Miniprotein binders against Glycerol-3-phosphate dehydrogenase [NAD(P)+] (gpsA). Designs and how they scored, part 36

Target 1, 321 residues: Glycerol-3-phosphate dehydrogenase [NAD(P)+] (gpsA), of Methanothermobacter thermautotrophicus (o26468)
Amino acid sequence: MMVTVIGAGSFGTAIAQVLSWNAEMVRLMARRSEVVENINRTRENSAYHPGVKLRDNIEATLMDGSVLEESEYVFMAVPSGNLRSIVRSMNSSLEDKKIVSCIKGIEHPGLKTMSSVIREETGSRTVFSISGPNFADELIRGMTSGITVGASTRYAREIAGLLKSPRIILDHSENVEGVEFCGILKNVYAVAMGILDGQITGENHRHSLLTLCFREMNLILNEMGYGELHDRFCGFGDFLLTSTTDKSRNRTLGLMLGKKMRLSEDSTITIESLRSIRAIRELTEGLELPVLEMVYQTMQEPENVNLYIREFQERISRPEF
Short names: E, the ipSAE of ESMFold2; O, the ipSAE of OpenDDE; V2, 0.75 times the mean of E and O plus 0.25 times the DockQ between their complexes.

## First folded at step 20 (miniprotein)

Design C3 (from V3 with K58E E69Q F94L; at its last look DockQ between E and O 0.17; V2 from the best seeds 0.00; counts 0 for: pae E 18.6 > 1.5, off the site)
Fold by ESMFold2, look of step 20:
Structure C3 (fold): chain B 321 residues (1-321), chain A 109 residues (1-109)
Amino acid sequence: as target 1 above (321 residues)
Amino acid sequence: SEKEKIVEEFRKRMREAEKLLEEAAETGDREQAEELIEEAWEIAEEARDYAEELGDPELERRAWEMEYQIAYTHFEIAEWFGDKEQARKSWRILYRAWRQIRELERELR
């Protein structure tokens, strides 16, 4: 089977390497010609993964819809902000493809999941997702990674076959958008853990806060009908990875906010975080979400973070919480 | 006018610095990333000089926000390559830029 990965950034290259163990050929589409030449000439994507030799059945190209004709599966690994324009530019070439989104973002300003964007532009119903605790640098180096496949059972088996290796642990859900939504939620709660980090007085405290954040994340998942995902790689696993490691950009944002740092309105991570929080608040009207409210208030006025943390603490001490 | 020309030079430097940061974040080559960051710092300093010449607190705030973003990008690069010492250094620079932004925001109220 021929497989195409659109997007030769950090994660796209990593997933192409994973797919190369099972696919006959992996076509890796890049936006920049220097990346294409680097991969094809030297078997490296040195811009993103220096020192990692890519398998010989990976061939890089520029973004070109005509190359898709031989592929049945297409993995999307472009930045969320670019997805709609890329899909639109390739629309007719994508119409009969099985498309797997690897993207953990929401379209701005449309507030749509990546699978929704793809379905809207193509009309296709064979649009799937993957998500999990998958830092690209570990994944490409063959370190063990867990991945949740969001697809109907028939297609989940095919996708699992493409991802299968001794180092890849797979679980499955038919809730394509639920898998994507886990990726969105875990980023918000990683910010929360970063904010709270300055208040942590010990490991018992840290792990109690992790539990409360995860419980709130699960309240949201249950409200949306995605509750079965809580113990999947895309749920608990990705939440833990993102909330506890220094590599996490969202946890780092939280650390800065907890130190009363105000970020510019034009910051990409601040924009994405606020839009995700606003979308979640709209989708969960009627739920009391103390952690989410603390994050929202802090992002607007970080100088008052200590007040917002106190309000959070008061709320979680009530009998009904 | 002379003021309009200085504002245009400021904006050119801001766009150039932002492009350099984008390239630094995308390169994956540690040495190239450090060179791009260093160049971005030089350009951001020029932009701050223009903002200070104008005496416009809003432009001064934007210049400090650029320096904040440069330090943040350098922090992310340091984290990516496991350089804990550079990450701490970048964090301190980030904090100092943020303090300047906060002071200017109080002035702009």
Scores: ipSAE 0.000, ipTM 0.143, lowest interface PAE 18.6, mean pLDDT 83
Fold by OpenDDE base, look of step 20:
Structure C3 (fold): chain B 321 residues (1-321), chain A 109 residues (1-109)
Amino acid sequence: as target 1 above (321 residues)
Amino acid sequence: SEKEKIVEEFRKRMREAEKLLEEAAETGDREQAEELIEEAWEIAEEARDYAEELGDPELERRAWEMEYQIAYTHFEIAEWFGDKEQARKSWRILYRAWRQIRELERELR
């Protein structure tokens, strides 16, 4: 089977390398001819993964719908903001394809999941997702990684076959949107953990808050009908990774807030985070979510972060019994 | 006055750098974003030189705030594209700028 990966970024290149073990040929689509030429010539994507040799059955190509003809599966690994335009440009070529979104994000302002955007633009009924605690640099180097496959059982088996490796651990959900939602929801709590890490706290406090974050995440997942995902790689796994590592941009945002750093109101991550938080608050109206409220308040008025932390601490100090 | 001219040149450069950062944040092309960031750094360094020439701690603070914003934008872009090495570099630069801002804020009190 031939497979195409659209997007020759960090994750796109990494997933292409994973897929190359099972696919006959992997076509890795890039926008720039220079990148295509460099990948094909050097067998490296040095801009993202210097020193990592790509397998021989990975071929870089320009983004062109004509190249998709031989591919049954298409993995989407482009920036969330560019997804609609890219998919639109190739919609006729994607309509009959089995499409797997690898993108963690939502489209603004409509707060649409990536799978929904793909469905809208292509008309494909076979749109799926993958997510998990997956750093691209570890994935491409063949480090053990957990991936949740969001697809019906039938297609999940096919996707699992493409991802199969002794170093890839797979779990499954039929809830495509839920798998994507976990990727968004975790970021809110990563900000919360960042805010805390900006304070002088002990490990007991950090892991206690982490537990409260996970508890709230589960409440929200249950409210949304996605409760089964709490123990999946896309849920707990990706939540934990994003909340505890310095490589997380959302945790970093929180860290800045916790240190009372003035954030640019125009920063993309700040805007995206705030929009996501607002959306989640609207979806969870009536739920007691102290962590979410603390994050929301802090994002709006960073100068008062200490007040909101105190209020949060007072609120959570109430016994559950 | 000569001081007023320097302040105006400082403000001009700050506006130019800010515009470049906005463009960098909006571009979906990594190479273009990196070029814009590099240009913004050059402009911000010039702005800092003007602030240092005046010995105005408020202008110095603003110059470091710009460096913070540039580094932050670069961090976001690097994280977006999955460039972990650049993200780490940008984070270090951002943290340095933050420390300088806090030191200057203490002097301004």
Scores: ipSAE 0.014, ipTM 0.218, lowest interface PAE 8.1, mean pLDDT 87
ESMFold2 (binder alone), look of step 20: mean pLDDT 86; pTM 0.844

Design C4 (from V3 with K58E E76K F94M E105Q; at its last look DockQ between E and O 0.01; V2 from the best seeds 0.00; counts 0 for: pae E 21.0 > 1.5, off the site)
Fold by OpenDDE base, look of step 20:
Structure C4 (fold): chain B 321 residues (1-321), chain A 109 residues (1-109)
Amino acid sequence: as target 1 above (321 residues)
Amino acid sequence: SEKEKIVEEFRKRMREAEKLLEEAAETGDREQAEELIEEAWEIAEEARDYAEELGDPELERRAWEMEYEIAYTHFKIAEWFGDKEQARKSWRIMYRAWRQIRELQRELR
């Protein structure tokens, strides 16, 4: 089977490498000809993964719908903001494809999941997702990684076959949108943990707060009908990784906020995070969510972070019995 | 002009430092990452010297932004490898750089 990966970024290249073990050929689509040429010539994507040799059955190509003809499966790994335009440009070529979103994000302002955007633009009925605690740098190097496959049982088996490796652990949910939602929701709590870790605290405190974050995340998942995902790689796994590892941009944002070290109000990550937080807050109106509220307040008024942390601490100090 | 030459040298060093930081962030080897960070520091210091020579607050601000980024990269690396001592050192450097950036931003308003 031939497979296409659209987007030759960090994750797109990494997933292409994973897929190359099972696919006959992997087409890795890039926008820039120079990137295509470099990948094909050097067998590396040096802009994202310097020193990592790509398998011989990975071929870089320009983004062109004609290249999709031989591919049954298409993995989407482009920036969330570019998804609609890219998919629209190739919609006729994607209509009959089995499409797997690898993108952790939502489209603004409509708050649409990536799978929803793909369905709208292509008309494909076979749109799926994958998510999990997957740093691209570890994934491409073949480090053991858990991935949740969001698809019906039938297609999940096919996708699992494409991802199969001794170093890939798979779990499954039929809830495509839920798998994507976990990838967005976890970022809120990564910011929260960053804010809280900005204080001088012990490990007991950190892991107690991490538990509260996870509990709150589960409340939201349950409210959304995605409660089954709490123990999946896309849920707990990605939550834990993003909340505890400084490689996480969202956690780092939180750390900066918690220590009042915000450099720019107009940073892309700040804007994206704030949009996501607002979206989740709107979706969860009426729920008692102290962590979300603390994060939301801090994002709006970073100068008052200590006040919001105190208020948060007062709220959580109430016994559950 | 002499000023234009200095600005170009500044920009060159900033680009070099940025490249080194990218490499440092991508390497899985701690020793190599530390070497790249050290080299980035040396280059950033040279850039700062050029900015100070010109007395241009904007260039000075950018130089301090680079120091922040270097320290931040080093912080991430240190945390990744569990070096809490280095992480604390890098954090202090980040904080210093951030303070300078804020001071310069006030002057530039």
Scores: ipSAE 0.000, ipTM 0.181, lowest interface PAE 15.8, mean pLDDT 88
Fold by ESMFold2, look of step 20:
Structure C4 (fold): chain B 321 residues (1-321), chain A 109 residues (1-109)
Amino acid sequence: as target 1 above (321 residues)
Amino acid sequence: SEKEKIVEEFRKRMREAEKLLEEAAETGDREQAEELIEEAWEIAEEARDYAEELGDPELERRAWEMEYEIAYTHFKIAEWFGDKEQARKSWRIMYRAWRQIRELQRELR
């Protein structure tokens, strides 16, 4: 069958390569002609994955809804901030498609997960999610990766067939939004671990902080009705990867904040992180979430990070915690 | 049984509300869309009343999900026509409905 991936960034290119082993053809949509030419001529997306040869059955195109008519499945891998406008530009071409969101973001205002945004804009009733500990550079190179599929059982089997590989381990939940929310939450806590890095006195301390972060993540998941997902690839697995690895963009953001290093106001990671934090705070109004608050305050006023770390440490030492 | 009749009436109202929302999203006429939204609200309230009469938290959760979708549809319409005041009102209603859904999900555990 033919499958389309919308978004030729780091993850979009990686998932296209994975899909290419099971689909007859993979259409990979990019915004820039240079990326399209690079992929089609040289079998490489050198801007995102230098030195990695893409399979011959991947064809890149510009973003154009008309080429979607042949695809049954569409994977969405665009930045969360661009999703609504990109989906609008495709309009009715997506209405009858089975759409899998790979995006780990949330809309503010509206408080919509990416699958909800896609349903709203396309009218499609078959919108699903995937998430897990999937650094794109490892995924595209065929290294073993775990992925949670968020879909009803019938569609989960179809999606699993598209992802099938000895190198891919799958688990499943029917809670499409829950799978997405795990991916949103773990990024916040990866920032938290980065902020706290300078206070870590040893590996016992580091792993105690990891436990506290994961407990808070689970508190949120439980209160939102997503508690079953805590031990899935999208839950613990992705949290652990993102919070412990130097390659994590969110952990790196936290390291910079904890050291009071200057960040560009136009930084995509900073903008997306703050949007997610604001949305999560609104969704969890009424819960006491000291890690989330520390991250929020630090992102608002990084020069005061040491105060916010101290306040966090005081909160977790209280008897009611 | 009496419970089966109540569940059937609940489901009938849910389907009717869904159809009204589809029509509201398809019309290009704002006045017609607003009328369809108002009718969907009336029907969704009837569905919620049936769910509450049964005392079934699962059906109550589904009724709140419908109210969330109605408010979201109204938000989309307001956004399309540039009505920022209505969009803000609709968002507030969406959030309230989501909060009710969350509380019912907690009870169902």
Scores: ipSAE 0.000, ipTM 0.137, lowest interface PAE 21.0, mean pLDDT 85
ESMFold2 (binder alone), look of step 20: mean pLDDT 86; pTM 0.847

Design C5 (from V3 with E69K W98F E103R; at its last look DockQ between E and O 0.10; V2 from the best seeds 0.00; counts 0 for: pae E 13.4 > 1.5, off the site)
Fold by OpenDDE base, look of step 20:
Structure C5 (fold): chain B 321 residues (1-321), chain A 109 residues (1-109)
Amino acid sequence: as target 1 above (321 residues)
Amino acid sequence: SEKEKIVEEFRKRMREAEKLLEEAAETGDREQAEELIEEAWEIAEEARDYAEELGDPKLERRAWEMEYKIAYTHFEIAEWFGDKEQARKSWRIFYRAFRQIRRLERELR
């Protein structure tokens, strides 16, 4: 089977490498000719993964719908903001494809999941997702990684076959949108843990707060009908990784806020985080979510972070019996 | 005093680096931005050397704060121009500086 990966970024290249063990050929689509040429010539994507040789059955191509003809499965690994335009440009070629979103994000301002955007533009009824605690640098190097497959049982087996490796652990949910939502929701609590890290006096405190974050995440998942995902790689796994690892940009953002460091208001990560937080807050109106509230307030008025942390501490001091 | 002179030189370099960083953030030219960032790095390193010579953890913290700002600005510029390799490098440098700031903040308590 031939498989296409659209997006030759960090994760797209990494997932292409994983898929190359099971696919006959993997087409890796890039927007820039220089990247295509470099990958094909050097067998490396040096901009993202210097020193990592790509398998011989990975071929880089330009983004062109004509290249999709031989592929049954298409993995989407482009930036969330570019998904609609890219998919629209190739919609006729994607209509009959089984499409797997690898993108952790939502489209703004409509707050649409990536799978929904793909369905709208292509008309495909076979749109799925994958998510989990997956740093691209570890994934491409063949480090053991857990991945949740968001698809019906039938297609999940096919996707699992494509991802199959002794170093890939898979779990499954039929809730495609839920799997994507976990990837967004975990970022809020990563920011929270970043904010709170400056106030943490010990490991007991850190892991107590981490538990409160996970509890709120589960409340939100339950409210959205995605409660089954709490113990999946896309849920707890990705939450834990993003909230505790220094490689997390969202945790680092939180840490900066907690230290009252001025963030550029025009920073893409700040804007995306704030938009996601606002969206989740709107979706969870009426729920008691002290962590979410603390993050939301801090993102709006970073100068008052100490006040918001204090208010948060007062709220959580109420025992649950 | 010799200490006061070193502190003044430190402050001078910090102001110079900050100015270069502002110019880098405002320029729409990639090559010019990279040159300004490189110059800001050199100046910030000199400032750090002065802080280390004095053994003043407050000045050392400020020097790392400058490196933090430079690295973050470079990250933003790199992302704006679509240079994902540089963005990743700058992010790692940013995070390194941040860890040093946190270390020094604990020592200053």
Scores: ipSAE 0.021, ipTM 0.271, lowest interface PAE 6.1, mean pLDDT 88
Fold by ESMFold2, look of step 20:
Structure C5 (fold): chain B 321 residues (1-321), chain A 109 residues (1-109)
Amino acid sequence: as target 1 above (321 residues)
Amino acid sequence: SEKEKIVEEFRKRMREAEKLLEEAAETGDREQAEELIEEAWEIAEEARDYAEELGDPKLERRAWEMEYKIAYTHFEIAEWFGDKEQARKSWRIFYRAFRQIRRLERELR
């Protein structure tokens, strides 16, 4: 089978390498010609994965719908803010494809998951998702990773076949949008955990706060109808990885906020985090979510982080008996 | 001992650098702020040399903490004066310093 990955960033390149073990050929679409040339000439995406040799059956191209003709599956790994325009540029070439979103973002202000955006633009009924605790640098090097496949059972088996290896652990849900939403939520709570961890030390306290963050994530999942995903790789696994590891950009952002380090609004991580936090807060209006409120207020007025942490601490100290 | 003398000089330099950063953050004069930041960097270089000489990871962490404070102060100054190029450069420096602090904290834990 021929597979295309759209987006040659860190994760897109990693997933292309994983797919290359089972697909006859993997086409990897990049935005920049220097990335295409680097991959095809040297078998390396040195901008994102220096020192990692890509398999010979990966062929890079610029983003061009015409090269989709032989591909049955298309994996989307572009930034969430670019997804709609990229899908539009390829519209007729995508409508008969089985499309797997790897993107952990939500479109604002419409509050649409990435699979929803793809369905709207293409009309495709075969749009799926994957998510899990998958740092790209570990995934591309063949280290063990768990992945949740969001698809109906027939397509989940096909996608599992493309991802299969002794070091890939798979679970499955038919709730495509639920799998994506887990990825969005864990990033929000990783920022929250970073803020809290940045001012508070001690492992007992840290792990108590991790518990509160995960409980709140579960309240949101239940409210949205995705409660069965809480203990999947896309749920607890990805939450734990992202909230506890220094490699996590969202946790690092939170740590900087909690240490009262001022951030430019122009930074990519700040912009992505703000969009996700706003979207989640709008979707959960009416729920009492002290952690989410603390992170939202902090992102709006970072200079007041100490006040918002204090208000959070006062709220969670109330006995609820 | 000689180690105790080095540690005391290290602490003195750290206090001096912190005072320079407070003054840099307070002044409304861009040129004065830049001069104070540059002097703080000179002290940070000396403090790093002392931490390396002693081979003490706790002092190394404190030296990195000074570097991230200087870079963060410079980032805020650049943001205040609308210098996006300097702000971006300062951001990268303090992010790298923060990563080193987190590495050392894991190793000391």
Scores: ipSAE 0.000, ipTM 0.212, lowest interface PAE 13.4, mean pLDDT 84
ESMFold2 (binder alone), look of step 20: mean pLDDT 85; pTM 0.826

Design C6 (from V3 with K58E E69M E76K E103K E105R; at its last look DockQ between E and O 0.04; V2 from the best seeds 0.00; counts 0 for: pae E 19.5 > 1.5, off the site)
Fold by ESMFold2, look of step 20:
Structure C6 (fold): chain B 321 residues (1-321), chain A 109 residues (1-109)
Amino acid sequence: as target 1 above (321 residues)
Amino acid sequence: SEKEKIVEEFRKRMREAEKLLEEAAETGDREQAEELIEEAWEIAEEARDYAEELGDPELERRAWEMEYMIAYTHFKIAEWFGDKEQARKSWRIFYRAWRQIRKLRRELR
């Protein structure tokens, strides 16, 4: 079977490499000709994965809907902010495809998951998701990674077959949107852990705050009807990875905020993190979520992080019994 | 003493690097910003050498903090000018420095 990955960034290239072990051919779509030439000529995406040789059955192309004709499955790995425009530009070519979103983002102000954006633009019901604790540099090198497949059972088996390898561990949920929300929420709470780690350190601190963050994440998942996902790779696994490791960009953003490092408001990771935080805050209006509030306030007014941490600590120190 | 002279040079280097980073963050000229960043890296390497000479883990941690500040500043500059390749390189350097800082904090406790 032929598979297309749209988006030749860090994760898109990594997932293309994983798929290459099971697909006859993998098409990897990039926006820039120099990336296409780099991959096809040298078997490397040196901008994102220097020194990693891509398998010979991966072929890079420019973004062009006509090359989708032969693909049954299309994996979406573009930045969340670009998804709608990309899907619109290819919607007739995507209408009959089985589409798997790999994107851990939410559209704002529309408050739509990536699968919802794809369904809205194409009208398709064969739109699925994957998420889990899978840093791209580890995934592309064949290190053990857990992935949750969000799809109905029939399609979950097909997707699992495409992702199968000796070092990939798979679990499954029919809650496509829930799998996506786990990926969104863990990034928000990774920022929270970074902020708090920036001022307070120690294992009691880490584990106590990890517990509070995970409980808040679960409260949100329960309120949205996705509570069964809490112990999946996309839930606890990805939350733990992203909230506790130095490679997490969201945790690092939080750490810089907690250390009162000056941040560019226009950085890609800052913009995407704030978009997700705003969207989740709107979706959870009416719930008392002290961690989320601390993150939101800090992202809006970083210079006041000490105040927001103090207010957070005061709120959680009062018994509610 | 000899150690006091090295500590004073370390602190002098750190102040100079901080000034360079402030200028790099505020200039609108890409070439000037890159030049200032390169100069800050030279100072950071000297500061790390001073900290290693002293064998003082608190100064070693501060030297790594300078490196992550330089890398983060360079990341912001790269993002501002749309240089995704440089932004990615700077972010990875930032991650590495941050991991060293956390390692040293655990040792100081």
Scores: ipSAE 0.000, ipTM 0.125, lowest interface PAE 19.5, mean pLDDT 83
Fold by OpenDDE base, look of step 20:
Structure C6 (fold): chain B 321 residues (1-321), chain A 109 residues (1-109)
Amino acid sequence: as target 1 above (321 residues)
Amino acid sequence: SEKEKIVEEFRKRMREAEKLLEEAAETGDREQAEELIEEAWEIAEEARDYAEELGDPELERRAWEMEYMIAYTHFKIAEWFGDKEQARKSWRIFYRAWRQIRKLRRELR
């Protein structure tokens, strides 16, 4: 089977390498000719993964719908903001394809998941997702990684076959949108943990708060009908990774807020995070979510972060018995 | 205006440094992470130079906030890989940046 990966970024290249073990050929699409030439010539994507040799059955190509003709599966690994335009440009070539979104993000302002955007633009009925605690650098190097496959049982087996490796652990949900939603929701709590880690606290405090974050995440997942995902790689796994490692942009954002740093209003990550937090807050109206409230308040008025942390602490200090 | 150009260059560098910092944080390769951090430092220093050229204490504060983030990320990377020496170095840089930010915040009140 031939497979195409659209997007020759960090994750796109990494997933291409994983897929290359099972696919006959993997076509890795890049926007820039220089990147295509470099990958094909050097067998490395040095901009993202210097020193990592790509398998011989990975071929870089320009983004062109004509190249998709031989591929049954297409993995989408482009920036969320570019997804619609890219998919639109190739919609006729993607209509009959089995498409797997690898993108963690939502389209603004409509708050659409990536799978929804793909369905809207292509009309494809076979749009799926993958998510999990997957840093691209570890994935491409063949480090053990958990991936949740969001697809019907039939297609999940096919996708699992493409991802199959002793170093890839798979779980499954039929809830495509839920798998994507976990990838968005985790970022809110990564910001929260960043805010809290900005304070001088002990490990007991950190992990107690991490537990409260996970509890709120589960409340939200349940409210959305995605409760089954709480123990999946896309849920707990990705939540834990994003909330505890400084590799997370959202955690870094939180850390800045926790130190009363004024965020640039023009920062893409700030804007995206704020939009996501607002969206989740709207979706969860009526739920008691003290962590979400603390994050939301802090993002609006970072100068008062200590006040919001105190208020948060007072709220959570109520014994549940 | 010349001022607007400098502010644009400052913003460009800040975005570049932020991107590199994110990449550094996402890499599991220590050598690569160190290279990205070094590049981020160079860009952040350039941003600071632009802020100093303008004499804008708010831009200067933002530049130091970037240095703070770079240093902190480097500290965490070093801790993750068990490099105690680098962690100590990065912590000192982090703390220096923090002091400057606090100083500038007092001057901006």
Scores: ipSAE 0.000, ipTM 0.163, lowest interface PAE 17.4, mean pLDDT 87
ESMFold2 (binder alone), look of step 20: mean pLDDT 83; pTM 0.805

